# Designs tried in a protein design chat: VH-VL binders against o27280. Part 338

Target 1, 266 residues: o27280
Amino acid sequence: MDSMNVPEVLEIKRIVEESESVKTFIFSWDFRREVRPGQFVMVWDFRDEKPMSVSLIDPVRSEIGISIRRVGEFTDRVHGLSEGDLLGIRGPYGRGFELMGRDILLVGGGIGMAPLAALADEATARGMRVDALVAARTADELLFLDRLEAAGVNISTCTDDGSCGFKGFAHERLLTLEENHDMAAVCGPEPMMFQVMRILDERDVPAQLSLERYMKCAVGICGQCCLDDTGFRVCAEGPVFWSQELSRVREFGRYRRDPAGRRVPW
Below, E stands for the ipSAE of ESMFold2; O stands for the ipSAE of OpenDDE; V2 stands for 0.75 times the mean of E and O plus 0.25 times the DockQ between their complexes.

## First folded at step 15 (VH-VL)

Design ca37 (framework fv_cemiplimab)
Fold by ESMFold2-Fast, scan of step 15:
Structure ca37 (fold): chain C 266 residues (1-266), chain A 117 residues (1-117), chain B 107 residues (1-107)
Amino acid sequence: as target 1 above (266 residues)
Amino acid sequence: EVQLLESGGVLVQPGGSLRLSCAASGFTFSDYGMTWVRQAPGKGLEWVSSISGSGEWIYFADSVKGRFTISRDNSKNTLYLQMNSLKGEDTAVYYCTRGDYWPFDYWGQGTLVTVSS
Amino acid sequence: DIQMTQSPSSLSASVGDSITITCRASRKISNYLNWYQQKPGKAPNLLIYEASTLQSGVPSRFSGSGSGTDFTLTIRTLQPEDFATYYCQQSLSTPYTFGPGTVVDFR
């Protein structure tokens, strides 16, 4: 049981600076251990372990990429590493995105664009038409635009401050975009995802949302990831959920819970 | 019982500034988004601005973008609206409401702001 | 922006009458539609949310219906306290928008 979840110590092959606060760490990967867009791995710096979504899946080069935003002590330490340094990786874990139909919409906010970039690669490789709405607070926080463009994705942008593209929020921009999609995948701040979900629901577009909340247990047995009202466990049953499941969760978009069960507002 | 009490509405000259406050009680303030709605004399309701429970997600009507700032102090259960570069068309009763993306389920009594020379 | 319209702009009625007010959105908003009542000199109060769900404490003579773009508020057996202005409001997306209001006054 332990051997199934033992971290592999991997050398950082390449580091891509995505922005001032985001780096993608690229590792050689044995694809006998299957990885799908929307799944996460546990990243271990030999002191602490944190869940990170997979942002690059390249079976041709036998590589995966993990995009990490600098937000605290662990991520600051990881950002200080160089090519050739070592990290422990275990996984993948969780439910990934499902692709369906021909025309798909991706809506990503900030670092949430990371797992969607991997999904965009797979969708375009399958010959699907991909529209992406990339949202951030400022132009400097928009991620993966060059990678999406290279893949042939039709890109729309919005920033809260108007520094790039539409001035406003993802859901406001979405109202001005074409409505013909077979599915959508959404990842970003929970309030953004909730607002986007409501518009997609109105359009009868089935949506999958990546909910990265308190994924503390690599094997999905922790109770700390439970959602109010439904009892869903994010690490066991997610992190990807259908919009129909999330629309009935009272706390979704309003607040989250700390490990002690106390409410923390969005 | 949920109560919202606005204050700060006064007569101000065009180009002036004013800060409105809303004191909330009877519920866990930080669990709810909050909204300002205004009503010009003899006119209908106009949404002005909404703020999430944490204060990090903020939305404005186009008519006030760049001039107004919404904020909250969860330790004091208080919502604020900082109004700058005031215009005659900003003259209205300003209502504090509980809610952002959900219905505005509780409203204060309103505070009148008059922008005139 | 999503534009909201209401009809009629005003109507006169007597106690005991039944009335209907209509609200139209410029685009489909599913059931993300709220109704508010405002009496002269007072703050609005929430009557109905999600197009048809009565707010706690609101009398059953009030009912809402509709979905998509067309919505209706019905008041059965008008009471004296029901003479007020009624507003619809879409909650699908910011900027949140209100209808222009319908004034219900004494005949």
Scores: ipSAE 0.571, ipTM 0.798, lowest interface PAE 2.2, mean pLDDT 88

Design ca38 (framework fv_cemiplimab)
Fold by ESMFold2-Fast, scan of step 15:
Structure ca38 (fold): chain C 266 residues (1-266), chain A 117 residues (1-117), chain B 107 residues (1-107)
Amino acid sequence: as target 1 above (266 residues)
Amino acid sequence: EVQLLESGGVLVQPGGSLRLSCAASGFTFSDYGMTWVRQAPGKGLEWVSSISGSGEWIYFADSVKGRFTISRDNSKNTLYLQMNSLKGEDTAVYYCTRGDYSWFDYWGQGTLVTVSS
Amino acid sequence: DIQMTQSPSSLSASVGDSITITCRASRKISNYLNWYQQKPGKAPNLLIYEASTLQSGVPSRFSGSGSGTDFTLTIRTLQPEDFATYYCQQSLSTPYTFGPGTVVDFR
């Protein structure tokens, strides 16, 4: 039966404080329900339900982790929870990342590094060379550096304010990293992803990009997605899309739409 | 019709501060990124700063980082450039332009800032 | 930073001539290149974006070509209003950079 659509009430086994504003919540998981990097789960606090990317996939410990940034009312409530408290989890949902070739570049901005951390673990386990560009506004907002280092990932950092690594943005740092990769995976704020995508396209590196706004389509809220002002439809389940597809979408990196269909600028 | 009108350019002493404004009309202001481009007398064009439609994404030329601040008020259809610690080399006509990532399709007439030295 | 160069720095031409201006980027920028025209005492105006797409309202005698590092702007059958300074600009990445300009003077 379709167990992915039935929420389970799970105990918070462990909480890792990734930064002042980000926590990873770890749960026991039955891996008969396969989870792949780039997939997400619906997290239910018994009031509201929100999609959250899976940031840890650990079959050895039989655990998954979800990383949550404190931004609004729902996330504030979840951050107030302790080990032993309960959350509803259903999923996994969505198409995950595909791994190809021998060398992969990960480009993550802020909390977008969460699904990429899970991908780094899988890529490393497959014997791939993994380079990660980790971007944030400040040093304190750089996420998963210790975990990536422990996995043997080659790390580059950049911060807008220059408090760690390159002073500047992910796309500016990427231009100084002139290595060829067989593929790339990108997750973060849409304007960052758009600018990174342009550089990867110039380098002829196929990239997969994860877009939060398409997570709800995967849970059946919308079976059809229209991404383009010209009416181009993306009918495949998100949140992960190839750069070739996104390069044709005029709104990508510029604006999104609210529930009423109005443009909301980035 | 799209129009951009800059104001605020005056003579300022080195080390001084000045705020430039750009009034936009004829389009949905919040749908577009905006950019400041300057031109020193008799010289070429130099990109100064860009800001996204929401105001959340901001970029600066290295020559002005830490001294200039770009901002926008979407309720007033106005773009601002706050210039601090002004230097002689900041003397230029400052142009307000529409666009941030791709191209600058509409330009204002410019406002002259002179920093005496 | 991506450096932009233009050649020639200036050229003299007569009405009816065809002229070409070249622009080079210090690294590959795909087609992320724009051309602007500036008449004396006036603000610049956009002529061409994405290397070869003509801006609405710009006369068809203007055309752009190129990709990667080398780009050209061509003006066929030069008109009196075309005597101006022309700038290329890369839009691949911040900091956005302009070429030094090419002055097109009458002969």
Scores: ipSAE 0.716, ipTM 0.864, lowest interface PAE 1.4, mean pLDDT 89

Design ca39 (framework fv_cemiplimab; at its last look DockQ between E and O 0.93; V2 from the best seeds 0.84)
Fold by ESMFold2, look of step 16:
Structure ca39 (fold): chain C 266 residues (1-266), chain A 118 residues (1-118), chain B 107 residues (1-107)
Amino acid sequence: as target 1 above (266 residues)
Amino acid sequence: EVQLLESGGVLVQPGGSLRLSCAASGFTFSDFGMTWVRQAPGKGLEWVSSISGSGEWIYFADSVKGRFTISRDNSKNTLYLQMNSLKGEDTAVYYCTRGDYSWPFDYWGQGTLVTVSS
Amino acid sequence: DIQMTQSPSSLSASVGDSITITCRASRKISNYLNWYQQKPGKAPNLLIYEASTLQSGVPSRFSGSGSGTDFTLTIRTLQPEDFATYYCQQSLSTPYTFGPGTVVDFR
């Protein structure tokens, strides 16, 4: 793709407060650089650069949206910006979700609902039936519920503390839901995705799961996003993987590596 | 050689509380999730609670939710189970085992007996 | 919750016999099924995970099979040290439930 590897400095057009900890930053976007749900961009605040998932793909308004959860120094600085401020964006990168069949299940935990919201828009626009299981620790962290309902998505919720919907984890709620979908798309905390994947494998539902790993280059050169023993690079062969691909990845659900290459358990 | 050693099991009155410990050695403790499994005298095995390697992911059996707390101190290679509001049905040998949602329960301690009786 | 049953609840056998123990889940669990052995007064130990994979150090006379809801543990050429209680356990989802156990006694 043409300007993919050169950061473009873009003005923040609009900021949407999704929750107390999540904001969506909206930019004008030239769709000659195509963007698919599940791809990511590198966001540069002129000090540091981090991968972020695309949550809104709107060719009609020529807009792209990036949802960012406040979790550290970089995201703290970005959350402090206002409309009209500048960010650098390069990409998009990675392999996005592939839609198949007529009935899709989305399973999202926390900020993991961001790329799934973009996918839901595409799926409903194609006339697919969309079920979504939206999970969070507490009710005020459930994301995109109004947007999903407006799109015609059938929503089930769960919260760890029971403040909204089913009290428990996403995999526990999933056991009580309709079992027959043509495919599933999963994004969220990796322990959630591991446990959800087991259930989807048991149901013979083809599943695509979006992984998060530390990245520097985002173009497959530096090896920082490489998954142990497989040679898969999350920035190139992923971030979206089929469940069959992940069955070869011993680290999935069990650990990740920090910037220094040390194992960090989930 | 993986070793797990539970301690703290004693006689406790109903409504009381008790903390169990499990000392781990022979492996990198923080790399593994840990689990408590209990066995009432003459009965089968019952999963109680699991905790992930980082301590962030915690799961409980319904029978103990709200009454028991699981924790770990990775700097001391120690797993804990805090048991509050104890009932007679909590009487059991409590086993510490290595494993969680991502691993089978592959190594076990010898257990510590908790008796809840007036 | 996924309920696990085992049969028989007990059996008597002689050294050298081949025995089978069955385990049934209340819903399909694919191959997410483990087997444990427990001798009197001792902690359980893992024999088999993922229905059929033998844990390191477990003798090859033990084998597991099955998928879905029905699973079997087989012990060929029963040895004196194999007289114990055997438990299955599902690992598809929390709560992780065990079967009630099968006691294998010497007779």
Scores: ipSAE 0.786, ipTM 0.902, lowest interface PAE 1.2, mean pLDDT 92
Fold by OpenDDE, look of step 16:
Order: structure tokens, then C-alpha cells, then sequence
Structure ca39 (fold): chain C 266 residues (1-266), chain A 118 residues (1-118), chain B 107 residues (1-107)
């Protein structure tokens, strides 16, 4: 099998505290191994393994970053680590975002901004105009604002409680924005993405959306991340999908599967 | 057969509070988002609030934000609408319906009348 | 907010007639439009969703068309049980909004 399927033990070079619940872990990376925004890696703490999106791609510094939100036992352990500690990394896996056109819209919710931040860096480096709608429950949950601003991204924020920017949800804010874009990239909670996708569809803006599912193997073998009806494997055919592809996915925005394979509503 | 049965509609004074219930049967309740729609006497339909299957995603009309709370108990197949600081303009038949942002309102209850008057 | 309008507000027709009612959105909403029927003293019933898809159990004499801002509901060979008020509803974005309704009376 390809060397990319073997975990590489890497030292945590740097840790960036993005918020109270989110940290970015930075690693040295050999860029002979290509990595694209929207792809994910499997992170192994020598006890458990979880898929994580790449949030930083820096060929100049030969570094990648992985942003992790503290949500359970695995992430609790990882958040307890320090610079110099070791993690296993294998990948990257999955289909990343494609860039097209001159103007791109990014719509992200919470930790969903992680892959979009990486995409923003690439897009701006290519000379594209980037608009970003950053959504979160509260102001303190808004991620990567300084980084995006530094990259020259035009930022619009929305929060559920109105603590920053537009008071309301991303799809509601998006409806108030009348600017046209050549393409859109979306990542966040599926209820958000579902509603955002409809607005983008109405506007005839090509859209790519990144899904999150329970993934075990990351190589399209175990089937744990299969989407109903289509048989799409999020780890292989995704996690980035075009809106046309997701329109065929019945479960999108409606439910997901837990590790036991049970349907869980959003 | 899908059935929705609303209850709790009564006469209440302005500024008062009331909780409506909707008992669901005939389908897996947790698989569907639920919605409240109201209709003032002799008037049209007005969306009030929606809640996702898990209850984590909630939406409100501006006219009721801060005053109404929507919730559900999936173990009891029941949808709730807590109405506080009631106003005369809240007088309406309140319908429970199956559906949310991802599903049309395909089944409706018979409705329950809420009257806010001094 | 997206405002919905309907035309006409009311119409009278005979059994066997074909009638058409229109719905207009204040902005483009693609095909994210639903039609409901409400009989006097009863709850609304879903007739058509996504502008043209007939809800299961609804007679084929009902049909919907349109996209963007203008939509139509057509009832062919009107039946006595079709006496009701019909509402359109946009499902593009919150807040979900209904048209004011069209009352269909029998002549």
C-alpha cells in the first residue's frame, strides 16, 4: 500500500489557541506529499484515531496545521498535549476543494472554518477575491478572524446571540448579501449547510460542501462513512462534495449515522 | 397513520403564559423536525417556530422571539410551545405540523385555539 | 423577509371547471415553494412541494408549475370537495412565509 497509509509519528511543533475549545496543532510536513484544502488526516494519539481537517498549509515554512475542537475523550487527551509531544499522522485523505473563477465565497460555521481557512490562504495566494461568512453561536466561538483578515479576506460575521455581527444564522445573513460569486465553499453543521446550499442554488452559484461523518479506515473499505442511497463514502468520494452530488443524498441535512450505525437526527 | 394532536389552548389575559402540547403518533417522531404554525381568526397562516429532530436547531419568527420557547420530548413523542408575555395579536389557532427546513409541512394537527383577551 | 402574494384573492367556479391560481415571491426562490389546501374549519393539507411534485395521496387533477418568482396551481375538473382556501409557502429561507390565500367558491 501507499506510504500515505502508514502513520508517521510527528512532533507537535507549535500549538495555537484559536478559542477556548479549539487548538491548532502545527507539524513539520514534507510537501513531496501533496495536501489540499478540504482533505483530512487521521490523527493517532497511540490509543485512538480520529479524522481531522487540515486547517493550515504552509509550503514556505514546510508546515501543516490541524485544528481540533474539544468535544470528547480523544480530543481531551490531545488538548492536554504540549509542544514537543508526539502524534501519529496518516494521510492526507479524501477529495479536497477545487478553486475556480475569480471570486469565491466561503461560508463556515464553528470548527467548519478549519478547512475553509486553508482554502482562503490558497485562494488569496492565487489572487482571487475571497469573501467569508463566518458563523458561530457566540462571538468567542468565531474562528480564524485575524488570520483571514491578514490574508486579505473580506469577512462578514454572524452569531446566534448577536454578540458579533449579524444576529442570526448563516443562511439568513447570506440572504441579505446580494453579491455574486463564481463559486462557494461551505463547511459547518449540516443544518446550516443545507439551508446555505439552497440559497446558493437559487443564485446559480456552484457550491462545494464538506461533510463530516464517522470515519474509521479513511480508505473507503469499512463503509462506516457511507451515505444512504448513493453509497458515497465520505472518506473516498468526499469529504468535499458538489451541491449536485449532495442533492442526491437523502440523509444530507436530515440525519447521520453514529458509530453503531444508528440514525441520529440533527 | 400519522396523527398530530394539539392541546392546551385556552383563554388567557395579556401578559400571561401558556404551554401548548402536540402528541405525535404513527411515525418515528425523532426522525422529523416539527413546526408550529398559527392562524388568527379569519386570517392566513403564519409560521411561528421550528425545531429539528434532536431539538438542537431552533428557529423563531421575529414576532415571537424572546417570548416563545419550542421544545420536544422524543421519549414521549411530544412537541411543546411555551408562550410567555402573551399579547392580543397572539390570538390564533395553533397548529402542530411535521416538517422543518428539510421537509415540507406534510401533516397537520387539528389545531388548538389560544385566545388572549382582558 | 420574502413576501408572498397570490392572485386572485377569491374566485368562483363550477364543478368540472379548470382553475388556476398564481403565487408570486418578492424575490427568486427557485422551486422552493409548497401549496396547501385548507377547508373551512379544518387544518391545512399539503398538496404540492418543490413547486411541482404532487404529495402522495393527492389527486392528479392538482398540478403545480413555475420557478423563480412566479408559480401556479392548477386544478383540472374541479370537484365538490375542492372548495377550500389555497396557500403557497416559500421554503427557501426562514422566516417561512405564506401567501395570503385564495378562496375557491362554487358558483
Amino acid sequence: as target 1 above (266 residues)
Amino acid sequence: EVQLLESGGVLVQPGGSLRLSCAASGFTFSDFGMTWVRQAPGKGLEWVSSISGSGEWIYFADSVKGRFTISRDNSKNTLYLQMNSLKGEDTAVYYCTRGDYSWPFDYWGQGTLVTVSS
Amino acid sequence: DIQMTQSPSSLSASVGDSITITCRASRKISNYLNWYQQKPGKAPNLLIYEASTLQSGVPSRFSGSGSGTDFTLTIRTLQPEDFATYYCQQSLSTPYTFGPGTVVDFR
Scores: ipSAE 0.918, ipTM 0.955, lowest interface PAE 0.5, mean pLDDT 95
Fold by ESMFold2-Fast, scan of step 15:
Structure ca39 (fold): chain C 266 residues (1-266), chain A 118 residues (1-118), chain B 107 residues (1-107)
Amino acid sequence: as target 1 above (266 residues)
Amino acid sequence: EVQLLESGGVLVQPGGSLRLSCAASGFTFSDFGMTWVRQAPGKGLEWVSSISGSGEWIYFADSVKGRFTISRDNSKNTLYLQMNSLKGEDTAVYYCTRGDYSWPFDYWGQGTLVTVSS
Amino acid sequence: DIQMTQSPSSLSASVGDSITITCRASRKISNYLNWYQQKPGKAPNLLIYEASTLQSGVPSRFSGSGSGTDFTLTIRTLQPEDFATYYCQQSLSTPYTFGPGTVVDFR
């Protein structure tokens, strides 16, 4: 790594409690460093660093937001921080989403709504019609509904247990929704994304899907995301991929690899 | 070679419970989702349930929701179907097959007959 | 739910004949359609997936075609071991659904 990859130490300006398990950390940002929806940053707590998607991009207030779910030791420590505390941030990294057409569909599962919330803000600011399908296991895991509503997004919800909206899975709900979209952006667990991708493929809707595992290759460590057996180097293009690219990746939606290279099933 | 072997099918009274097992060999079990498909005597095929490789993503036919539970033990290469509150219309040969949302049902066991009768 | 229908429900044929079986989905399913063969008293076996891709080990006399709502399975030059029931199945979305089957028996 060279000096361009050195983390900048930033003060936590504001913390938004999104749910019992999710917080958004807001920082002042110098927009001479461009940030696009779908990009991520490396968050450093002075012990470990982890990739996190950018969930808020606000050039008017000169702020970015990073939404973090409490899932382990690193995220537990970060959730324990207060306004005024410091974190190291480097990036942004990755290609980000591309907007096209007039009518777009966003399909998000759990924390996957974080990068899609930033995309929704940009799309609505450009005058696009935005439909969002927000999916979670239970009602308390549905994220950013108030923010999407405030932006003028048309919202549909579904929960596995039926506690809010349609009772069932995102792909089942999607089959009952209108088919008139110029593009889609999808982010969430890979089994959800795989099944949603098939519905969008049937509709001939070009889709962009964001894969969490490919964010780890930002600093030139690509072993976990490169497919040498097929000759396809997925880490160079990520974390956002077109559906036509992912349809040829046998492991998408089925298994991923841990740091030791072992297959971990979905 | 890929092999799937079902067991557990017997005669059960209406309202009873039964657990089916499927022993898998010849492939890395955890790399594949698994599915149960049933066939009533003289009738066609009906999808019952699918489970992902990890066991975390589970899908059921409406006819069995709330009564049947699918599970797997990857350390034993075994798929299970726990059937509760059995009805006469659950009478069928139950097939274990490899596949789920991400893979076709490409290999099938020989089936195990479940009869629900008074 | 996506409903599947097959035509004909049964047909009688002789060894050496060529036959075609049709499958129809109640909505568009792209190419997410599989074909299975089931011999009397035996488990089904996969013949074709993604509408037209032959499963490994399946004889080349079997072929599949179609997209959207209408699909066909063709068996060229029927052999004695081909007398069986054939099922189509959509793989677009849960709940996965099978056609009612087509019985191919001796004339």
Scores: ipSAE 0.830, ipTM 0.922, lowest interface PAE 0.9, mean pLDDT 90
ESMFold2 (binder alone), look of step 16: mean pLDDT 93; pTM 0.945
ESMFold2, look of step 17: ipSAE 0.719; ipTM 0.873
ESMFold2 (binder alone), look of step 17: mean pLDDT 93; pTM 0.946
OpenDDE, look of step 17: ipSAE 0.915; ipTM 0.952

Design ca4 (framework fv_cemiplimab)
Fold by ESMFold2-Fast, scan of step 15:
Structure ca4 (fold): chain C 266 residues (1-266), chain A 118 residues (1-118), chain B 107 residues (1-107)
Amino acid sequence: as target 1 above (266 residues)
Amino acid sequence: EVQLLESGGVLVQPGGSLRLSCAASGFTFSDYGMTWVRQAPGKGLEWVSSISGSGEWIYFADSVKGRFTISRDNSKNTLYLQMNSLKGEDTAVYYCTRGRYSWPFDYWGQGTLVTVSS
Amino acid sequence: DIQMTQSPSSLSASVGDSITITCRASRKISNYLNWYQQKPGKAPNLLIYEASTLQSGVPSRFSGSGSGTDFTLTIRTLQPEDFATYYCQQSLSTPYTFGPGTVVDFR
């Protein structure tokens, strides 16, 4: 009955300040409309609509959370809102993460930790052992550490500047961590994801990677959310892809497309 | 088409400083990560440092950390390597190359010789 | 750090020969291995990337194979211009390590 395709106007129940640039907006949600970690929603401020990953899924409290980084005009307006204000939400869209095995590794960079925080909650609820590698440029940009700890996750951190945990990048830190996991889930900057995928492929760890930041349309019919070699539509066929699928995409991790469609290396 | 031209290699005394430059042409410079690779006389290739197209991501070999800095000026299509506290072990031909991360070192300049000796 | 070794350190060959050079990584690197050729007094040039993909303009007599830790570069029907030093290089992570090189000399 149109529940995915028509925005529902929802009241902001609670706002959590995750960092100077990231806030999580929490809404009451009717879980007759299922939401899975790795899926996204379209957030409408009554002027513009943008895709945002679901970062909290709480059926017990009947709540979802959407974490939004301040990066431009739309997100600046949304960050200016208060508890009690209204936003339009439609969705969910996309395929979510699949869980398998007993042990999972999460590798998140910056805001990419948001969908992985929701996945951590589901994995721990299923009795899985969860290890998370949380990466950021500085300690102040590490996200969801308290939430992951509360969920029973084994946390490793790294920062580019060494202000928290290992000094270096996610893939460099990963090389120092134990090799045995039944699966992995990765979300963050594409160069980070590509390097992490390479290591996980070598360890024979099946991985799922989320390409949320490349979404340009809500339903996949506009053709803007397309990967170079495979023609995958991120919003319709993603945003979550298995590493085996992404290994067929020569563009992934090597170059991107600018607005004119030209190849731009990382 | 693609050209990389290094300059700045000279004889310097131990403890001295030197800045190398690499002039790039034939491609959109800001779209590519760039790398410095060196080769001591009669020896093999050693990676020194890499920088992303934006200049945001920078990496160094342990042997040069704290002494060398890599930078770029995308308005001038030029890559730099600032070398401080030079040691005899830094004597090498320094090559400017296009590429980093998953992009191979697909084009190389002709190199510039740095000699560190009293 | 990932260590790279090459075998042999040198070999002698004649024009028309087929030769193989091996490269080994100290840990698994999938297919993230590049091969370079360096002629005396010249800068290196890229031959092969991602273990087996030939760079544009490189003659088809060059081929690469392997995955994980063990890789080979093969030159079929060796030509005079192929007498050079060959280096492998891992592209998985920093530091981007090179092998010590293999010198291919005329017999």
Scores: ipSAE 0.007, ipTM 0.485, lowest interface PAE 10.7, mean pLDDT 85

Design ca40 (framework fv_cemiplimab)
Fold by ESMFold2-Fast, scan of step 15:
Structure ca40 (fold): chain C 266 residues (1-266), chain A 118 residues (1-118), chain B 107 residues (1-107)
Amino acid sequence: as target 1 above (266 residues)
Amino acid sequence: EVQLLESGGVLVQPGGSLRLSCAASGFTFSDWGMTWVRQAPGKGLEWVSSISGSGEWIYFADSVKGRFTISRDNSKNTLYLQMNSLKGEDTAVYYCTRGDYSWPFDYWGQGTLVTVSS
Amino acid sequence: DIQMTQSPSSLSASVGDSITITCRASRKISNYLNWYQQKPGKAPNLLIYEASTLQSGVPSRFSGSGSGTDFTLTIRTLQPEDFATYYCQQSLSTPYTFGPGTVVDFR
């Protein structure tokens, strides 16, 4: 495909408030440029640029959606925008999820549910049975429950504090669900993904995990997006990786690296 | 080399509170998750709590949830266990160990004895 | 919770013997199992992790095997310093659970 690596200035068509801290920004999109669940775009507010996962892919309405959590200066500015305002979008980048089998599991933590919501739409459209485990610290941080329900997804929830659904962590809830799936897709904080991966490994369920590490490498800013000494790159070869690949990576779930290459623990 | 030294164990009354400390040396403390494991006199090992390297990912045994708090000060290379609403069943040697969900408990301190009795 | 059991609860052996300790999990845990040794009056130390990987510095007479629900720790040519209590521990999921221990004592 044509890899136009230049931001296109797009009008914010609609904004959906997903929670106190998360908004989905919806743009008209020309689907002659393919977008798949699991891919991300670079969002430019004319001052700074950040990678964001695509959370809605709607060729019927000719729309894409990008879900953004408020965590710092850039995201605070973007959250201050209104319908009709402009953002620069370039991409998509990265490899998307691959669907296989008939019965699939999605495990999402916090904003990690965003790319999985897009995947759920595709999987249900293909007639697959979709079970989703939606995890968050508190009930207020559970995302996309209404979208998943509307898509026909079988939903389980868990919160660390017990404010909604199972009281505990995603991996603890997953142990109580004990159903065999043909594949799983997992996205969220690395400690959650690490522990979920072990349970899926025990069940012999192939899993795809989305790593949202230093994605600026996709646009040539950082060439150091290696997970460890193996040399494979999140931006070029990810962000989606198979569990078999990640089981060999010492850093996965333990620490990440800052722009200077120093270890930052989880 | 890797050393872990627990302190703070004393006799406390039921319903009381106590804070245990574990001083770590010989490794980059912040790169490692840490765990507390306890052992009642003459009994087996029981996992109590684990904390990630940053301190943001915390796990507890059901027997201590809501009563115990695990924390760490990476600037001081120190792990803490704050124990509240102590019960007789909490009487044990408490061991500090290096490891969490991502690594086995590979180094252990000498332990510190907590006795909960009137 | 994943329940761990060990067999035997105790055994008597002589220096030079080979002994086997078994550990069973109440559900499949793949190879996410660790073995620890605790000498009398001392803290435990890690012997084996991921069911069969020897911790650095542990003598080769120690070996671990198994996967799923059934695991074994074998000590070949028992030495005086091996008289200790041995614990298995599952690392698949929180809450982490230990077996009740196996005491290896003099015959």
Scores: ipSAE 0.816, ipTM 0.918, lowest interface PAE 0.9, mean pLDDT 90

